VH-VL binders against q8ixk2r445to577. Designs and how they scored, part 78

Target 1, 133 residues: q8ixk2r445to577
Amino acid sequence: FFGMLQNKGLTDYCFDYNPPDENQIVGHQVILYLCHGMGQNQFFEYTSQKEIRYNTHQPEGCIAVEAGMDTLIMHLCEETAPENQKFILQEDGSLFHEQSKKCVQAARKESSDSFVPLLRDCTNSDHQKWFFK
Below, E stands for the ipSAE of ESMFold2; O stands for the ipSAE of OpenDDE; V2 stands for 0.75 times the mean of E and O plus 0.25 times the DockQ between their complexes.

## First folded at step 3 (VH-VL)

Design ca23 (framework fv_recaticimab)
Fold by ESMFold2-Fast, scan of step 3:
Structure ca23 (fold): chain C 133 residues (1-133), chain A 119 residues (1-119), chain B 112 residues (1-112)
Amino acid sequence: as target 1 above (133 residues)
Amino acid sequence: QVQLVQSGAEVKKPGASVKVSCKASGYTFTDYYMHWVRQAPGQGLEWMGYINPNSGYTKYHQNFKDRVTMTRDTSISTAYMELSRLRSDDTAVYYCARSNYYRGPFDYWGQGTTVTVSS
Amino acid sequence: DIVMSQSPSSLSASVGDRVTITCKSSQSLLYSSNNKNYLAWYQQKPGKSPKLLIYWASTRESGVPDRFSGSGSGTDFTLTISSLQPEDFATYYCQQYYSYPTFGQGTKLEIK
């Protein structure tokens, strides 16, 4: 699978990675932004190792969640995907983070009008349903 | 179709500054990196730096970082490269070039702007 | 900076000839995680801007004739033009994009 990773509940929003410093491609939070259907910052690949890869920059980035956190952060991809970089995209569209046993949910960022993907307890909410376009 | 159109030739004196423009059309300006590459007469290609038109972030090569400024105006899909404190060895053709990745490769190039620095 | 070295600096050939140009990098351009070589080839005609021919060492850019092919991996790369045409007389450059961009010094392909 490759493409824009779009939310079923927030129908106009896609995974977006646009770090302010391109020399430091890793360590920044993944956000949600209006889908434009073009361009590198919204293009992701779902791999057979259950990674969500950002191949726009070199070295390639892989979405991860650090222990005890609920935010999605860009890390460097590894030859063998570590557990914190594994997400199961299920038939119903849920994105299950294997290590934490939580699901990725589209959520409003506190004190703002912007949205971010966060780990939350799994529910059957459309805000937890994702698909590639 | 994709097109990058640069401003016209410039003749400058040593110590002056030059500002070259690059107007993009045929694609979404903010979805591609814009790089600047120069070529001195009879010489090869030398990368100067890039701007991310989406964020405004710039990265300059060490040889130019003290003298170059790259900017953009998203309302008119135009990128700019200003080089200050010009020396005679800055005489070159300056190209803008777009890239799908922040380091290349460069799939479309402007026609080039000749900058001549002479006393 | 990664240093790129091309050989030869100039080459004389006739229409119909098979031409090979080599490019060597001071360090490997192969990223093991994706198995891709971060190398491109460009063609530049006098008075014109460079034109992308090949990227990822061997992938031909759209619209580029199939007589152009790229090969190699790691530090050693080759651009081959199978049956040289009159419009192919130009200067050719390799470029790495594993790090911030650097170019080879160029190979000028001249009429014999």
Scores: ipSAE 0.006, ipTM 0.563, lowest interface PAE 12.4, mean pLDDT 86

Design ca24 (framework fv_recaticimab; at its last look DockQ between E and O 0.42; V2 from the best seeds 0.00; counts 0 for: pae E 5.6 > 2)
Fold by ESMFold2, look of step 5:
Structure ca24 (fold): chain C 133 residues (1-133), chain A 120 residues (1-120), chain B 112 residues (1-112)
Amino acid sequence: as target 1 above (133 residues)
Amino acid sequence: QVQLVQSGAEVKKPGASVKVSCKASGYTFTDYYMHWVRQAPGQGLEWMGYINPNSGYTKYHQNFKDRVTMTRDTSISTAYMELSRLRSDDTAVYYCARTPRYHGTAFDIWGQGTTVTVSS
Amino acid sequence: DIVMSQSPSSLSASVGDRVTITCKSSQSLLYSSNNKNYLAWYQQKPGKSPKLLIYWASTRESGVPDRFSGSGSGTDFTLTISSLQPEDFATYYCQQYYSYPTFGQGTKLEIK
């Protein structure tokens, strides 16, 4: 799959990555933003290695979750995908992070207008359902 | 055999444009980024930009951003670099070179180079 | 841009000599998550395209002789040729690929 990764419950919001320095894409948090398809910030590839790649940029970034964390951050992709970069997109739309055994959920940041994807215990919530557009 | 074969040498006048082709063979064209690097006579290597041939997305170095266009035709496994508003200091050998889409190796395969001479 | 500084710019040596070429980057090329340095070395002979010798700072490309080795980490890197052969006289470039590629200015290795 290649395209915009949209949330079912938080309607019209997509994965978005906009690092402040185009020359250093590593270490910043993935956010959710209104789906627009402009500026290449919302295009991701889901690979056969179960990576979510930010590949409109060289070097390519891969979404990761560091041990003990619940935020999705950008790492460099590797030839063989590390375990913390593997996500299983299920046919029911859930996005499962196998290493942590948690699901990606659309969440509002407390006391803000901002939305982010976070790892949470897996539920049937539409906020944990994702699809490519 | 993996190979990048570039178009032949060109002589241009200042203000003209040049379009260099780079034909790939022996590998899946869309699995590798295509970069363009030039080398002026007696000088080092200067990176110009790249194209992701899978998506068509490009990134250009700021020194070339307003004059360079990189394109590809996946049906014939060919990348193109076009440089406009040529100046005499654009005289150089222009190379295409590939990298894997993952960042595991550097430029493992280079084209043979295309000499572009800009003179009146 | 990440600036790459090579030294020396030129160097003379004899067949059989041990030679070192250094390269310094304006920022670290070490990606701590995988512990790899995103630096490469190339050899270029007159009239020919550059040839990849070393990637990840110290990994030899397939078919490159064992006398070529790379070392260093972070900002400081070295290419070593342990026993020069006649075919090793060329210009050598370092290059970072941590971000958009930049090259050192080159080191011309000449016969003494």
Scores: ipSAE 0.097, ipTM 0.726, lowest interface PAE 5.6, mean pLDDT 89
Fold by ESMFold2-Fast, scan of step 7:
Structure ca24 (fold): chain C 133 residues (1-133), chain A 120 residues (1-120), chain B 112 residues (1-112)
Amino acid sequence: as target 1 above (133 residues)
Amino acid sequence: QVQLVQSGAEVKKPGASVKVSCKASGYTFTDYYMHWVRQAPGQGLEWMGYINPNSGYTKYHQNFKDRVTMTRDTSISTAYMELSRLRSDDTAVYYCARTPRYHGTAFDIWGQGTTVTVSS
Amino acid sequence: DIVMSQSPSSLSASVGDRVTITCKSSQSLLYSSNNKNYLAWYQQKPGKSPKLLIYWASTRESGVPDRFSGSGSGTDFTLTISSLQPEDFATYYCQQYYSYPTFGQGTKLEIK
């Protein structure tokens, strides 16, 4: 699958990556933003290695979670996906991060009006369900 | 054996368009980005953009984005680069070259180049 | 764009000489998560496509003679040819692949 990765509960919002320096895309947090349908900073691919790739940059970026953290950060993709970059997209639309045993949830950023994807205990909430458009 | 084979030389008039092809063999076409790099006579290498053959997504350098179109046909493992509204300073050798979609080598395989001459 | 600057633009040398060319990037090419430098070196002979010599700043591509070596990290890189052979007279380019590809302006190696 590839496209805009949209939330079922927070229905107008998509995965978005808008780094402050477009010449270097690593190390910043993935956010949620209003879906604009133009691809670009909202264009992602789910791969057979269970990666979520940022397909609009070369080399490609891969979403990762650092040990002990609950935020999604952009890293560079590796030839063999490391465990912190693997997300299991389940049939119900949940996105399970096996290393942490948590699910990706659309959530409000602490002390902010902004939304971000965060790792949370898995529930059957629509805020934890994702699909490609 | 891995190789990229490009179409033959072209002579065009100013204002015309040119479409160069690059046929890949010996590897999985969709596992590598295909880039286009040009070199004007006596000049260095200039990156134009790439296509992700798997998704069809393209990224063009700002100097070309209003005139270049990159496409591919996965059924014949061929990438294309079309440059429109040609000017005399578009006279160059145009190369296709591949990179992996992950951390990996630089441009490890290059096409032989296609000479495009823009003359009146 | 990450700017790549090479020096010298040209140099003359004799067979058997040790030659060095340098490359500087406008920002670091070292990725801290894997400790690799995203820099390559290419050789181009007249009428031919570029040929990859070195990647990861210091790893020789398969089939490249031992006389070619790369070194450096971060923003400063060097290509060395330890004992120049007749077939080595060519133009050499450095290239970063940390972001969208950019090349140095090239170094032309000529017979003295």
Scores: ipSAE 0.337, ipTM 0.793, lowest interface PAE 3.7, mean pLDDT 89
Fold by OpenDDE, look of step 5:
Structure ca24 (fold): chain C 133 residues (1-133), chain A 120 residues (1-120), chain B 112 residues (1-112)
Amino acid sequence: as target 1 above (133 residues)
Amino acid sequence: QVQLVQSGAEVKKPGASVKVSCKASGYTFTDYYMHWVRQAPGQGLEWMGYINPNSGYTKYHQNFKDRVTMTRDTSISTAYMELSRLRSDDTAVYYCARTPRYHGTAFDIWGQGTTVTVSS
Amino acid sequence: DIVMSQSPSSLSASVGDRVTITCKSSQSLLYSSNNKNYLAWYQQKPGKSPKLLIYWASTRESGVPDRFSGSGSGTDFTLTISSLQPEDFATYYCQQYYSYPTFGQGTKLEIK
């Protein structure tokens, strides 16, 4: 699967990544932004290694969850996907992070009008449903 | 054995288009990027762009973005590079070369090259 | 684009000589997250495609003789051939992949 990764509950919002330095793409948080289908900041790939890759830049980035965190942070991809970079996009649209055993949920950023994907306990909420468009 | 085999030499007129093919074998085609690099006679190497054979996503150098189209057919593990509105200074050997997805664009396997000659 | 500058453009040497080729980048090629330099070296013989020798500035590609070594960090890099062999006469290129690929202009190594 590849393209825009859109949330079902938070209508018209997609995964978005826009690093300050296009040559050093790691270390920043993935956010949610209105799906616009333009540019390269909303293109992701779900791979057979269970990675969510940001591959519009080189080297490729892979979304990871750091220990003790609930945010999605861009790391470099590796030959063998590390445990903290493994996700399962299930048939019901839930995006499950294997290591934390939590689901990715579209959420409002604290004290902001912005939105971010966060790890939360898995529910049947549409805010935890995702699909590629 | 891992190898990239390219199509044969081409002779074109200015304004025409050329499409070069690159067939991969000995490895999983979709696990590596396919890049295109050209080399004018007696000159250095010039990167043109790449395609992700899995997603079909492409990135072109700005010098070629209006004239180059990179595609692939996964069913036959073949990448294609089409260059349009050819000029005499497009005369070069065109290479396909692969890179692993888990690091940057160090080209470990190259095709044998395709000579494209543009002359009136 | 990151500009790669090699030195010298050409040199003559004899079998058994120690040869050093320098490559300079207009920007640092050091990736802070993994502390690796995104720099490769290639060998190209007439009528042949380039051959990868070194990547990440100092890692030899499989099958490459140990007389080839890469060193350097940041913006200054060096390819060294400790004892030149007859088959080593060729053109050598450095290449950065910190950003979208760019190559040095090449260094032609000729027999003296």
Scores: ipSAE 0.732, ipTM 0.917, lowest interface PAE 1.0, mean pLDDT 95
ESMFold2-Fast, scan of step 3: ipSAE 0.152; ipTM 0.739
OpenDDE, second read of step 4: ipSAE 0.668; ipTM 0.905
ESMFold2 (binder alone), look of step 5: mean pLDDT 93; pTM 0.947

Design ca25 (framework fv_recaticimab)
Fold by ESMFold2-Fast, scan of step 3:
Structure ca25 (fold): chain C 133 residues (1-133), chain A 120 residues (1-120), chain B 112 residues (1-112)
Amino acid sequence: as target 1 above (133 residues)
Amino acid sequence: QVQLVQSGAEVKKPGASVKVSCKASGYTFTDYYMHWVRQAPGQGLEWMGYINPNSGYTKYHQNFKDRVTMTRDTSISTAYMELSRLRSDDTAVYYCARFKTHGSYPFDYWGQGTTVTVSS
Amino acid sequence: DIVMSQSPSSLSASVGDRVTITCKSSQSLLYSSNNKNYLAWYQQKPGKSPKLLIYWASTRESGVPDRFSGSGSGTDFTLTISSLQPEDFATYYCQQYYSYPTFGQGTKLEIK
């Protein structure tokens, strides 16, 4: 799968990576923004190693979640995907983070006006359903 | 090089429909969303909606949802905005605009505008 | 909708003056994760379409003179023209793109 990763419940919102410094691809949080289908910031690849790659920049970034955290952060991809970078895209559209046993949900971060993808307990909510467009 | 060229001015009676065209050139038509924004005389800018020219997907502002239809023809790189059941307060200049490069919603190129006058 | 409010509604100035236009949003336009404000400024001359001047609150569009500058963060933003030229007399609009686009009501810059 390759394309814009859109949320079923938050209609028209997609995974977006737009770091403060274009020369520093790593270390910042992935956000959700209105799907526009243009530019490099919204195109992701889901790989056979269960990675979500940001592959329009070199070196390529991979989405990860640090232990005990609930935010999705851009990290460098590794030759073998570490556990914190593995997401299982299930047939129902849920995006399951294997290491934490939680699902990616479109949400407002506490004390923030921004929509972001966060790890939450898995539910059958449309806010936890994702698809490539 | 990038140009958005709109159809000419229209005068319509209340209850009629108007269809405005926007022909794009100088870029790949299917790579940029096309938005529609109107401006009533002496008023500010009001966003109406957009169309994804690749998929045909549309999103309309709730104020227009019951009366607006946005379409496109990829063979001639042209977008259309049709507004039905016109009222006198629909008198405005209607603009098409594409979003800026880098996949954001600021509009970097605008059509010249189409004046629609609803009278009587 | 996110409500955008501009002040003043009109302003009279002379060539060479420094002018400041303000824009306030009903909610923060800052994504703290990328430190970007989703705010643009446009110039519109009578009978013409709007022209993009500034995006990301402070980034000048290519070809826009350096006398135009944007500043601010969160809910309060300013557009500054440092040395007003005859061609700058126009109406200026702020626009948020944090969500579906909304515009300020405009500031008309007139010759004094």
Scores: ipSAE 0.087, ipTM 0.724, lowest interface PAE 5.3, mean pLDDT 87

Design ca3 (framework fv_recaticimab)
Fold by ESMFold2-Fast, scan of step 3:
Structure ca3 (fold): chain C 133 residues (1-133), chain A 119 residues (1-119), chain B 112 residues (1-112)
Amino acid sequence: as target 1 above (133 residues)
Amino acid sequence: QVQLVQSGAEVKKPGASVKVSCKASGYTFTDYYMHWVRQAPGQGLEWMGYINPNSGYTKYHQNFKDRVTMTRDTSISTAYMELSRLRSDDTAVYYCARSGYRYGSFDYWGQGTTVTVSS
Amino acid sequence: DIVMSQSPSSLSASVGDRVTITCKSSQSLLYSSNNKNYLAWYQQKPGKSPKLLIYWASTRESGVPDRFSGSGSGTDFTLTISSLQPEDFATYYCQQYYSYPTFGQGTKLEIK
């Protein structure tokens, strides 16, 4: 799969990566933004290694979740995908993060007003269902 | 260079429909969303919706969703906005505008099409 | 919809003056994760289409004179023209793109 990764519940929003420093592409949080398909910041590839790759920049980035965290951040892709970079895109649209045993949900964190993709206990909520557009 | 050229002024009666065109040139038409924004006389700017020229997917503002249809023809790089069941308060200048790399800011605009609805 | 409110509604100033126009949003336009404000400013001259001046609240569009600058964060934003020129007579609009686009009501700048 390759394209915009859109949320079923938050129907107009897609995975988006637009780091504060465009010369340092790694280490920043993936956000949700209106699906627009412009400028390649919303184009992701789901790979056979269960990675969600951001291929529009060199070096290539891979979405990861660090131990104890619930946010999705950009890491460098590795020769063999580490466990923290593996997501199972299930037939029902859930994105299951293997290492944590949690699902990616469009959610707010703490007092933040922004919706972002976060790890949450797996449910059948439409906010946990994703598809490539 | 990049240009958006719109169709000419229209005068319509209440209850009629109007279809405005926007012809793009100077860039790859399917790479950028096309938005429609209107401006009533002496008033501010009001966003109506967009079309993805590649897929044909549309999103309309709630105020227009039951009366507006946005389409495109990729063979001639032209977007269309049709507004039906016109009312006198639909009198406005209608703009097409390109959504660029900067996430919903509008870097190029058409010259505008004046639509007058008179009873 | 996110509501955008501009002040003043009109302003009269002389060539060479520093002019400031303010814009307030009903909710924060700052994405906490990327530290960017999803706010643009436009200039519209009578009978013409709007022209993009500023995006990301403070980044000047290519070809826009450096006397135009944007500042602010969250809910409060300012457009500044450091030394007003005769061609700057126009209406100025702020626009959010944090969600579906909404515009302020506009500020009409009249050169005395």
Scores: ipSAE 0.045, ipTM 0.702, lowest interface PAE 6.5, mean pLDDT 87

Design ca4 (framework fv_recaticimab)
Fold by ESMFold2-Fast, scan of step 3:
Structure ca4 (fold): chain C 133 residues (1-133), chain A 119 residues (1-119), chain B 112 residues (1-112)
Amino acid sequence: as target 1 above (133 residues)
Amino acid sequence: QVQLVQSGAEVKKPGASVKVSCKASGYTFTDYYMHWVRQAPGQGLEWMGYINPNSGYTKYHQNFKDRVTMTRDTSISTAYMELSRLRSDDTAVYYCARGKWYGSGFDYWGQGTTVTVSS
Amino acid sequence: DIVMSQSPSSLSASVGDRVTITCKSSQSLLYSSNNKNYLAWYQQKPGKSPKLLIYWASTRESGVPDRFSGSGSGTDFTLTISSLQPEDFATYYCQQYYSYPTFGQGTKLEIK
């Protein structure tokens, strides 16, 4: 699967990664932004290693959840995907982070009106359902 | 309470290496990036790089890339910064500082380690 | 590197005064996707570590007194202390985190 990773519940929003500095592409949080399909910042690939890859830069970035955190951040992809970079995209659209046993949910960013994907207990909510457009 | 406790002052000769430690307590060590920032006498603050304690991933500022190595030991919640081929202008106070994943400022700092390079 | 310039380099003030410190960046710190300014302010007292006062240009860190406020957007930022207290005499630094972190040269706030 590849393309825009869109939320079923937050209908117009997609995974978005457009770090302000080209030389510092890792360590920033993945956000949700209105789906526009332009600028390459919204194109991701789901791989056979259960990675969500950001392929628009070289070296390629892989979405990760760092221990004890609930935010999705960009790491460098590794030859063999580590546990913190593995997401199971289920038939119902749930995006399950195996290491933490939690699901990715569209949520409001702390103290703002912006939206971000966060790790939450799996609830079968439409805000936890994702699909590639 | 969150605390970052650094190793004691060092005096080194030009050409030597120094390794500064930063022991974290009061939070989950692997949940936050650890940054290193230095301050020369009478000067401002200069960022050197960071380490992700969970993965071991590091990013160094271009000015330090060929001389700095950042590591960590998760079993004792300690980060290390080693600077090699020391010059007299490396004389500074070296700080470790905790940063959030998305880079929203450094909310806790170590007390600083004074490194003096002289012959 | 993004260059951060502070003014003034030093200023003298009295307890109770309103103090403003300015910080300018060589390029915009406003990230259009989240509409945030990647700018922080720190306080440093002699012989001590810097202390975070403000992040995201205007968000006050927990435990920081209400007399401290940050404002501005893009390239021009201001730190204001509305009624100066004795414990506020220190050096203040702005810092960008839009790219690899860089700091302003500092503003030393001295008793008049």
Scores: ipSAE 0.007, ipTM 0.540, lowest interface PAE 12.7, mean pLDDT 85

Design ca5 (framework fv_recaticimab)
Fold by ESMFold2-Fast, scan of step 3:
Structure ca5 (fold): chain C 133 residues (1-133), chain A 120 residues (1-120), chain B 112 residues (1-112)
Amino acid sequence: as target 1 above (133 residues)
Amino acid sequence: QVQLVQSGAEVKKPGASVKVSCKASGYTFTDYYMHWVRQAPGQGLEWMGYINPNSGYTKYHQNFKDRVTMTRDTSISTAYMELSRLRSDDTAVYYCARTGWKYGSAFDIWGQGTTVTVSS
Amino acid sequence: DIVMSQSPSSLSASVGDRVTITCKSSQSLLYSSNNKNYLAWYQQKPGKSPKLLIYWASTRESGVPDRFSGSGSGTDFTLTISSLQPEDFATYYCQQYYSYPTFGQGTKLEIK
């Protein structure tokens, strides 16, 4: 499972990671941005360890959620995926964060036109459904 | 070397349709989204929409979505923008422009423009 | 739509002058997570297509002379030409790409 991770409800928006610079590749939030088809900042791999990996960096980045937070952040991947980095991509397209028991939802930030992936209670909303393109 | 070449000027009557082509060369056509932007005489730039040349997915600005159709032909690396039910205020230069991840929807390469004149 | 406002609408200057053009957005163009401003600047000469000068608010496009610089963050942005050359007389546009693209009204730079 490789490619752009696109939202079913916000059909024009994809997971995007564009860090401030190459020396500060971790600790920043994952955003949703207009899908542009290029791989560098919108190319992710879903792994057998249930990780969402950012494939344009070495060592590889893995999306994580810190305890008590609802935002997705980039961490360095570990040899064995910790629980906060595990997401179950379900058959219906839901992306279930195992440790928090919540689903990733495309959500508007600060009443602006910006969108971010946030953890929310799981629903059947198309804003919680994702697919690789 | 990388360039977008558009079709020639068109003169149309109100109510007609126009189809502008944009031929890409010097890069992989399916790797960059193709946008369309127009400019009325003496006025600024207005975004109309885009097409993903790989999938054919389109997104149109709400002002155009009932009259515009964007398509592409990957075998000849060409994008098309068709605007129907033309009005006199559709008189403008129509540009195709590409964008990619490096520029984050800033347009690094533009076509030369196609002048469309709508007059009775 | 995010509204972009440029000032001035026109200005007259002489070769060698320092020129400043301002662009304001109706909402912040800064993604705090990556600290990038989704703002570009273009130059357009009469009868020609726009040419990208600056992207990410301050990154100069390859081949663009060092006299062009972009600055600003959030809602307020500036394009500066440090020493105006004859080929710089043109109309300049800012463009946001934080959401679907919108452009400023343009600033026409004329010979004094």
Scores: ipSAE 0.018, ipTM 0.656, lowest interface PAE 7.5, mean pLDDT 86

